# Ledger of designs, part 63: VH-VL binders against q9h9l3

Target 1, 176 residues: q9h9l3
Amino acid sequence: PRKMVAIDCEMVGTGPKGHVSSLARCSIVNYNGDVLYDEYILPPCHIVDYRTRWSGIRKQHMVNATPFKIARGQILKILTGKIVVGHAIHNDFKALQYFHPKSLTRDTSHIPPLNRKADCPENATMSLKHLTKKLLNRDIQVGKSGHSSVEDAQATMELYKLVEVEWEEHLARNPP

## First folded at step 21 (VH-VL)

Design z84
Fold by OpenDDE, look of step 22:
Structure z84 (fold): chain C 176 residues (1-176), chain A 124 residues (1-124), chain B 107 residues (1-107)
Amino acid sequence: as target 1 above (176 residues)
Amino acid sequence: QVQLVESGGGVVQPGRSLRLDCKASGFTFSDYEMHWVRQAPGKGLEWVAVIRYDGSSQYYADSVKGRFTISRDNSKNTLFLQMNSLRAEDTAVYYCAKEGYWQSSTFHRYFDYWGQGTLVTVSS
Amino acid sequence: EIVLTQSPATLSLSPGERATLSCRASQSVDDYLAWYQQKPGQAPRLLIYDASNRATGIPARFSGSGSGTDFTLTISSLEPEDFAVYYCQQYDYWPLTFGQGTKVEIK
């Protein structure tokens, strides 16, 4: 079986009106929650909105941030060949301007058995915060200082582990 | 410039069906959740349904569950709402609405852009 | 579902006056709260998102504050075009829900 990693990214707003989501931090953890990667990343374009309340990103974090192209290369080296777990992970890949094979992708925001276990509607896309509270009895994304992508990646991996056996069997029977 | 244009509204009798269309432009349609929100005459706003960016999942308000179906064709930048078994209480202006910005692990499901709306009247 | 209660139901003011609109949630919705303006015959227009962020193109006289269960929309000095109905909306819980609206009318 392939090794699994979990990824979570933070994005800031770029473009004329700050509506473009650009990668500003990326965290990757292994199956046990150990941090494999955690870097602030400098977008190629001027940051208009740091989205600090959500991203946790501030100007000071960008002073020594890794340029996007370099960071992207580092991250892709880690992800290649692995099963990548994330929450609404399509957004993370979008920010990375990278697309991981669907057969090797696990999105915890779209796993009906996970929602069922949390007594949530199976077809509703639930936030990481709510699922983590219901299933792990843990509060994440607390306060107003912004999210921790490491914390979020770890929570995502823990959630997936709850349904891993069932979901992997499902995927084996129903390959994407 | 972002635009959402609804069509398909009209007058129908109870129990009948109607399909609404929403044509999107000015943004990457396939990157966002799309929603339907309705407003009965002289009343407030009511969320109706949501569909994921790739159409892989849908979720509905209890008031329309089992009767309405939300779908999308990303190749045509079009959102749909199939309404079956229509009731008088379904009478409303129906808006298609775009999800706000996308972020990791969180969902910002406010609606930054709305269509002009299309009126559906269910009356015997 | 989360119930959003707006107050007052109607606010009668003159141009130039300060308007303060309240939105109270039945339980905490964190900062997942938006405000909309709607004029007769028009679709709603986004004013504020994430409780306190002003949407693009929205005048500085509009501001949002609050978190958890209590939220406020403030119009520092009413302009003639500001007389409309205002809705709050939470997006922390399914189903998404709106307040019943506050009508700001000219005195």
Scores: ipSAE 0.904, ipTM 0.953, lowest interface PAE 0.6, mean pLDDT 96
Fold by ESMFold2, last read:
Structure z84 (fold): chain C 176 residues (1-176), chain A 124 residues (1-124), chain B 107 residues (1-107)
Amino acid sequence: as target 1 above (176 residues)
Amino acid sequence: QVQLVESGGGVVQPGRSLRLDCKASGFTFSDYEMHWVRQAPGKGLEWVAVIRYDGSSQYYADSVKGRFTISRDNSKNTLFLQMNSLRAEDTAVYYCAKEGYWQSSTFHRYFDYWGQGTLVTVSS
Amino acid sequence: EIVLTQSPATLSLSPGERATLSCRASQSVDDYLAWYQQKPGQAPRLLIYDASNRATGIPARFSGSGSGTDFTLTISSLEPEDFAVYYCQQYDYWPLTFGQGTKVEIK
């Protein structure tokens, strides 16, 4: 059976005025929520804004971080051939400079049945925080020290499981 | 240099239709969700609608649901607002607005750039 | 829907004075709050995002603080160009909403 993983990334601001989002942490969990990968990643360019309030990334994390090219290779090896679940997952792939096959991509920010379960309008893009609270009765992203990509990846996988059967059948009938 | 230029505003009778365009430049248009925000003369700001970066879904304020349609053409870097069944209450300056930076799991839906607006006047 | 209540409605001050503007949310919006400045006949201009970050090109005299339900925009020493209307905006939950505005005017 085709293996399924969930991914979440944290970005920092690079480039002029810190407007570019660059990968600085990536976490991947399997179907059961076990951590397959969790590394701080050193962007190839100067960090202008750590965005610590959201990213949890601090200067100390970059001291021994894995260089981007090496981390990317490790991550892509894990993702190849698998169904990859994420929240607003297009941003994770942009940060990785990678495009996973659409037929193997699942985005919990854009699954109408998931919104319906949460009593949310099916076309509204809901935050991971709100969906997790409504559907899993869990508070994630708590505090102001920044987010954990492990916690977020685990929450994303658990959300997908709530609609997995229905959504996989939908995609089989409506291939992307 | 980020630039947003609205056009298509004018004077129109109640019940009629009007289409607004917003031409974008200076950033990768298809990376961002785009919004319309309006301001009635002498009044505050009201969010109107949002469209996903790829155009695949849209969400609307209750005041315009069923009457307005937001759309985009990423090949032309253009955002649209089709306004049908216009009412006097829709009289406003309409702004095109761009969201801030992106992260993977949080949405930063403040507007770092705005157009200069286009005036829509709905009167008998 | 999250209601943002700004106070005061009008703040009459002289150049060089400190301005303190309040925005109160009807429920927590975490740090998902922005502040804008708007002058007559112009589009809003972003000042502060994510509650406390200054936008590109915004002078250091502007600062934002607060979290959850209570937010403050501070202008440490008013300049002539700062007399305008100021709006807060939340982006934690749909629909996106703005406060009604605080007009900062010359005394």
Scores: ipSAE 0.800, ipTM 0.923, lowest interface PAE 1.3, mean pLDDT 93
Fold by OpenDDE, fold request of step 23:
Structure z84 (fold): chain C 176 residues (1-176), chain A 124 residues (1-124), chain B 107 residues (1-107)
Amino acid sequence: as target 1 above (176 residues)
Amino acid sequence: QVQLVESGGGVVQPGRSLRLDCKASGFTFSDYEMHWVRQAPGKGLEWVAVIRYDGSSQYYADSVKGRFTISRDNSKNTLFLQMNSLRAEDTAVYYCAKEGYWQSSTFHRYFDYWGQGTLVTVSS
Amino acid sequence: EIVLTQSPATLSLSPGERATLSCRASQSVDDYLAWYQQKPGQAPRLLIYDASNRATGIPARFSGSGSGTDFTLTISSLEPEDFAVYYCQQYDYWPLTFGQGTKVEIK
């Protein structure tokens, strides 16, 4: 099987002012979009802001949520040795307190050919929602109930597929 | 507490260059993209430039593209704005600004903290 | 670019009165809208983010509402320190853009 997965996380606000982003959900899909992992995750610190409009996270989701340390172990087991695709993926890894090798990381928010294909400036960091609409003619993150990390991970993988051949060749010639 | 302190402003003639610095403290500088926003005397606010958390990408307003360069040194918690080919219309107070919270797949590019600003006057 | 139009240009009110400020976007910016307060000689201060979330330390008398193209900042009862210029800002599209501002002045 292809050693490629896509990841998307949802964060909530912790810390005294809710400014710290903490992992509250993580979804991982394979190359075909099949869900490999999808769990609500309990941050180690008190949640000050659920950021529900964006995260989709509510208090009820934390009742039986997987403790962060346990979830982190499960997720890292899946990611180890894989090419990991994500959108602004540095934030996902940051929330996981994990750093994946750069040579095995693909950030769809930082792939100039993808922006060119979408008629966007190459150096402008575009949202997943906008790129998905432009390139896949698909609406994601619809409504006010919050995002679906599964939907977002699937969209991220589909976007990467559009430029995979070109980008992998580029990376082979220009290793990070 | 979060602090942003701009420096480097002054009076320069048209066509000259000037570099602004912004020293950040009170937060993990390398976790956030940073912005410059300017305000001409008695006028409104205008976004100028953005730089990614690791400095790997920059994007500019059309009014400064090709003349200004935004950069950063994360080891020194410092943001820079190199301004070349300055024009009279570049006269403004220049603010460094921190983006809001970071999230997956989305960007919340409101500015929760601002520096006090540094005045740049371009005049013959 | 997204054009944000604020109204009114100037709002003259007395302390204790309710202030209603409008911000209209040329196209939908979802909830990616912020409000700032600026006093003379000072940097802008964040009031509202994500259309309706009050920033840390901001008094409860400030509230934001709206989505898509029409947004409102409300000050339920003006305090003397609230007389200032207010800006809206969208962050859904590049380039980031601000409204032209509304001045709230004492009557």
Scores: ipSAE 0.915, ipTM 0.956, lowest interface PAE 0.6, mean pLDDT 96
Fold by OpenDDE, last read:
Structure z84 (fold): chain C 176 residues (1-176), chain A 124 residues (1-124), chain B 107 residues (1-107)
Amino acid sequence: as target 1 above (176 residues)
Amino acid sequence: QVQLVESGGGVVQPGRSLRLDCKASGFTFSDYEMHWVRQAPGKGLEWVAVIRYDGSSQYYADSVKGRFTISRDNSKNTLFLQMNSLRAEDTAVYYCAKEGYWQSSTFHRYFDYWGQGTLVTVSS
Amino acid sequence: EIVLTQSPATLSLSPGERATLSCRASQSVDDYLAWYQQKPGQAPRLLIYDASNRATGIPARFSGSGSGTDFTLTISSLEPEDFAVYYCQQYDYWPLTFGQGTKVEIK
């Protein structure tokens, strides 16, 4: 448990057409849901689309945001050597321009037992919102203010706990 | 520029098999879910299948489940649809489609780019 | 599955007129709704995503609004090239589903 953390990131749109997803916030929580890291992050490129409805990011959040390179260093320091839990976590790592070992990665969007428990098709990639509602009876990502990466990271960790024993056993038998 | 080019369509008899290919370019193929969407002649659009960015998971519409297989080769930027046990009702133009932007914890599975489509005709 | 019902089935208008297309979902799909334009012999083209975001390169006369179960695509002033079939699509639930389409034709 002490070696397990959950991560959730928020991205904004950069590039000429705003199609590039760039890290703008990152939250990391421990096994108990305590916040270890939560920072707004300034992308190296100009933001074209804040994607506020989803990201919760607004222009004002970038005024004192941590530069990407600095934030990345801080985040990687926390993640190194840990089992990292996330939902569609490959996107978070992509935004961080970082690759965590597969053996130490847990993606709650790709755990068939979790879907089964939620009475969802095992091979369907479900949103964090839907799984959280089905399994935790909790509404997340409500309203128009955008996501809370802290809330999402906490929900992700709680979901994983529901299948942790079974999934860890599975991974032990079938190492990635 | 983003391009998706389907191929492999044609005329086949019921019960036969056909494989469609979709060659992608102009974007990082391995970053995105890819989908197949079909459209019967003179009809609307029907989602067919999705494959995860790394090919580790597939999901299908009930109408094709057990008969169709979606796969991908990221090293070749190519999406595939293996269609077995074809039926007359599978007759359609088949489009490969790219998902929209990626975010954390949510999925924006609208289709910002489509191929030109390839026609599959199943008839006796 | 989520059923998307578009109305009207056919909309006959003249160039310069305002077009209002409706898409209603059988249950809430939040803002996970897209609009497409399709012309004969062509693939669909994305117009609107996330209910109200205009896709790159789409003229300002196209706008999307709504949330939950009721969505609207508006073309403020029809151009000759806008006469086509329009589809809405939800991506909040599996399976992904489309509306049956609205044909915008010239009067």
Scores: ipSAE 0.914, ipTM 0.956, lowest interface PAE 0.6, mean pLDDT 96

Design z84
Fold by OpenDDE, last read:
Structure z84 (fold): chain C 176 residues (1-176), chain A 124 residues (1-124), chain B 107 residues (1-107)
Amino acid sequence: as target 1 above (176 residues)
Amino acid sequence: QVQLVESGGGVVQPGRSLRLDCKASGFTFSDYEMHWVRQAPGKGLEWVAVIRYDGSSQYYADSVKGRFTISRDNSKNTLFLQMNSLRAEDTAVYYCAKEGYWQSSTFHRYFDYWGQGTLVTVSS
Amino acid sequence: EIVLTQSPATLSLSPGERATLSCRASQSVDDYLAWYQQKPGQAPRLLIYDASNRATGIPARFSGSGSGTDFTLTISSLEPEDFAVYYCQQYDYWPLTFGQGTKVEIK
């Protein structure tokens, strides 16, 4: 249905050694790729590693960032009741400290028909970048400046559309 | 402190089966992808298998596909490797290994922690 | 699969000298490259991840550089405990693959 959104988050490193992944940006797009939400988010803990090469997050982005608790409330308001599409989305939900119903979750990193369409092993977890290149002939996450969660969310939604009919039918027959 | 402890290695004849265990501690086991890596005597390192954080997916090297099965019990913080139809070339030290940090849409599948390994010898 | 070729096969040096180890990938693996150290009878130990990030507890004399297909591990000044075998590993493509290793031995 059109009650579908795609989400992608960027995470930074917190904790004594920066090994804890904390939410620092979240982007949500609708079925058409229109941005519904895109905010930098301030973790409750001190940032030790911005992981900029991957996250795209820099110190200046945290100056006016939305506090985690506030952002979480805003995001959950958008996600509630929606089918949420993401890539390795369990990590996004983990960073959000949020549980979304499995029946309303779509993980493009774990859809065998999508991998098959990309001539990839069905049981191998593929990166968003590789699937996007193979199936959409589009380069995402280009360069060394870090990822764009908006770009990634849009790519994720477009990938899902390629297998939506087949996968929704599968899920209807095999509810998670 | 992160610890990985393998067990179950030994000497077996070709065609036989063996199961390896890996007990994990010091981190949230269920948050991470886990791997097996092996090393034949005097040789280099070879990736063997991976299992998703929740056990919902497994993927294998071609050399072991159809013969080995990776599984996990998150309630017991334990990783398993069921090895069937063993061959002489499967002789190796088998390491369980933890993936690196997790991030959105990307995977950092380097191994920040390793067990000390368990030796499997397949010989007639 | 991605083939990682390490060079040289053996590097003979003295303590205090600079060691430069190369790892070349058959195709670009972006920055998804790690380095490990292994001593006889021990498990590998992570040195570098994401091409240039030093793992926790690793001395500053170890550094990683490069991107795409050409990577380098540098030991600025060899300590006696640094004589070991070093492996690179890519994690951009399935299957995960290792280089064949470089042995750093004492001259």
Scores: ipSAE 0.912, ipTM 0.955, lowest interface PAE 0.6, mean pLDDT 96
Fold by OpenDDE, fold request of step 23:
Structure z84 (fold): chain C 176 residues (1-176), chain A 124 residues (1-124), chain B 107 residues (1-107)
Amino acid sequence: as target 1 above (176 residues)
Amino acid sequence: QVQLVESGGGVVQPGRSLRLDCKASGFTFSDYEMHWVRQAPGKGLEWVAVIRYDGSSQYYADSVKGRFTISRDNSKNTLFLQMNSLRAEDTAVYYCAKEGYWQSSTFHRYFDYWGQGTLVTVSS
Amino acid sequence: EIVLTQSPATLSLSPGERATLSCRASQSVDDYLAWYQQKPGQAPRLLIYDASNRATGIPARFSGSGSGTDFTLTISSLEPEDFAVYYCQQYDYWPLTFGQGTKVEIK
């Protein structure tokens, strides 16, 4: 438990067409859901689309945002050596331009037992929102103001806890 | 410039197999889910299958489940659709489609880019 | 599955007129809704994503609105090239589903 953290990031659109997803917020929580890290992050490139509906990021959040390189260093320091839980976590790592060891990665969007528990197809990638509703009877990402990466990270950790024992056993028998 | 180019369509008899290819370019192929969408002649659009960015998971429409297999070779930027036990109702133009932008905990599975499509005709 | 019902089935209008296309979902799909344009013999083209975001290169005359179950695609002033079939698509639930389409034809 002390070695496990959950991460969730918010991304904005950069590049000439806004199609590039760039890190704009990162939240990390421990096993108990306590916030270890939660910072707005300033992308190195101009933001074309804040994607506020989803990211919750607004222009005002970027005023005192932590520069990407600095934030990345802070985040990596926290993640190093930890089992990192996330939902579609490959996107978070991608946004961080970071590769976490697969053996220390837990992606709740790709855990068949979790889907099974939620009465969802095991091979379908389900949203965090839907799994959280089905398994925790909790609504997240409500409203139009954008997501909370803290809320999402906490939900992700809670979801993982539901299948932690069996999944860790599975991974022990079937190392990635 | 994003491009998706399907190939492999043709005329086949019921029960036969056919494989479609989709060559992608102009974007980081391995970062995105890829999809197949089909359209029967004179009809609407029907989602067929999806494959994860790394090929580790596939999901299918009920209409093709057990008969079709979606796969990908990221080293070649190519998406595949193996169609077995083809039926007349599988007759359609088949499009490969790229998912939209990627975000952390949400999936934006609209299709911002489509191939030109390849026609598959299943008839006796 | 989520059923998307588009209306009207056919919309007959003249160039310069305003077109309003409806897409109704059988249950809420939040803002996970896209609109496509398709012309004969061509692949669909993305117009709107996330309910109200105009895709790159799409003219300003196209706009999307709505959330939950009721969505609207509006073409403020029809151009000759806008006469086509329009589809909505939800991506909140599996399987991904499309509306049956609205044909915008010249009056």
Scores: ipSAE 0.912, ipTM 0.955, lowest interface PAE 0.6, mean pLDDT 96

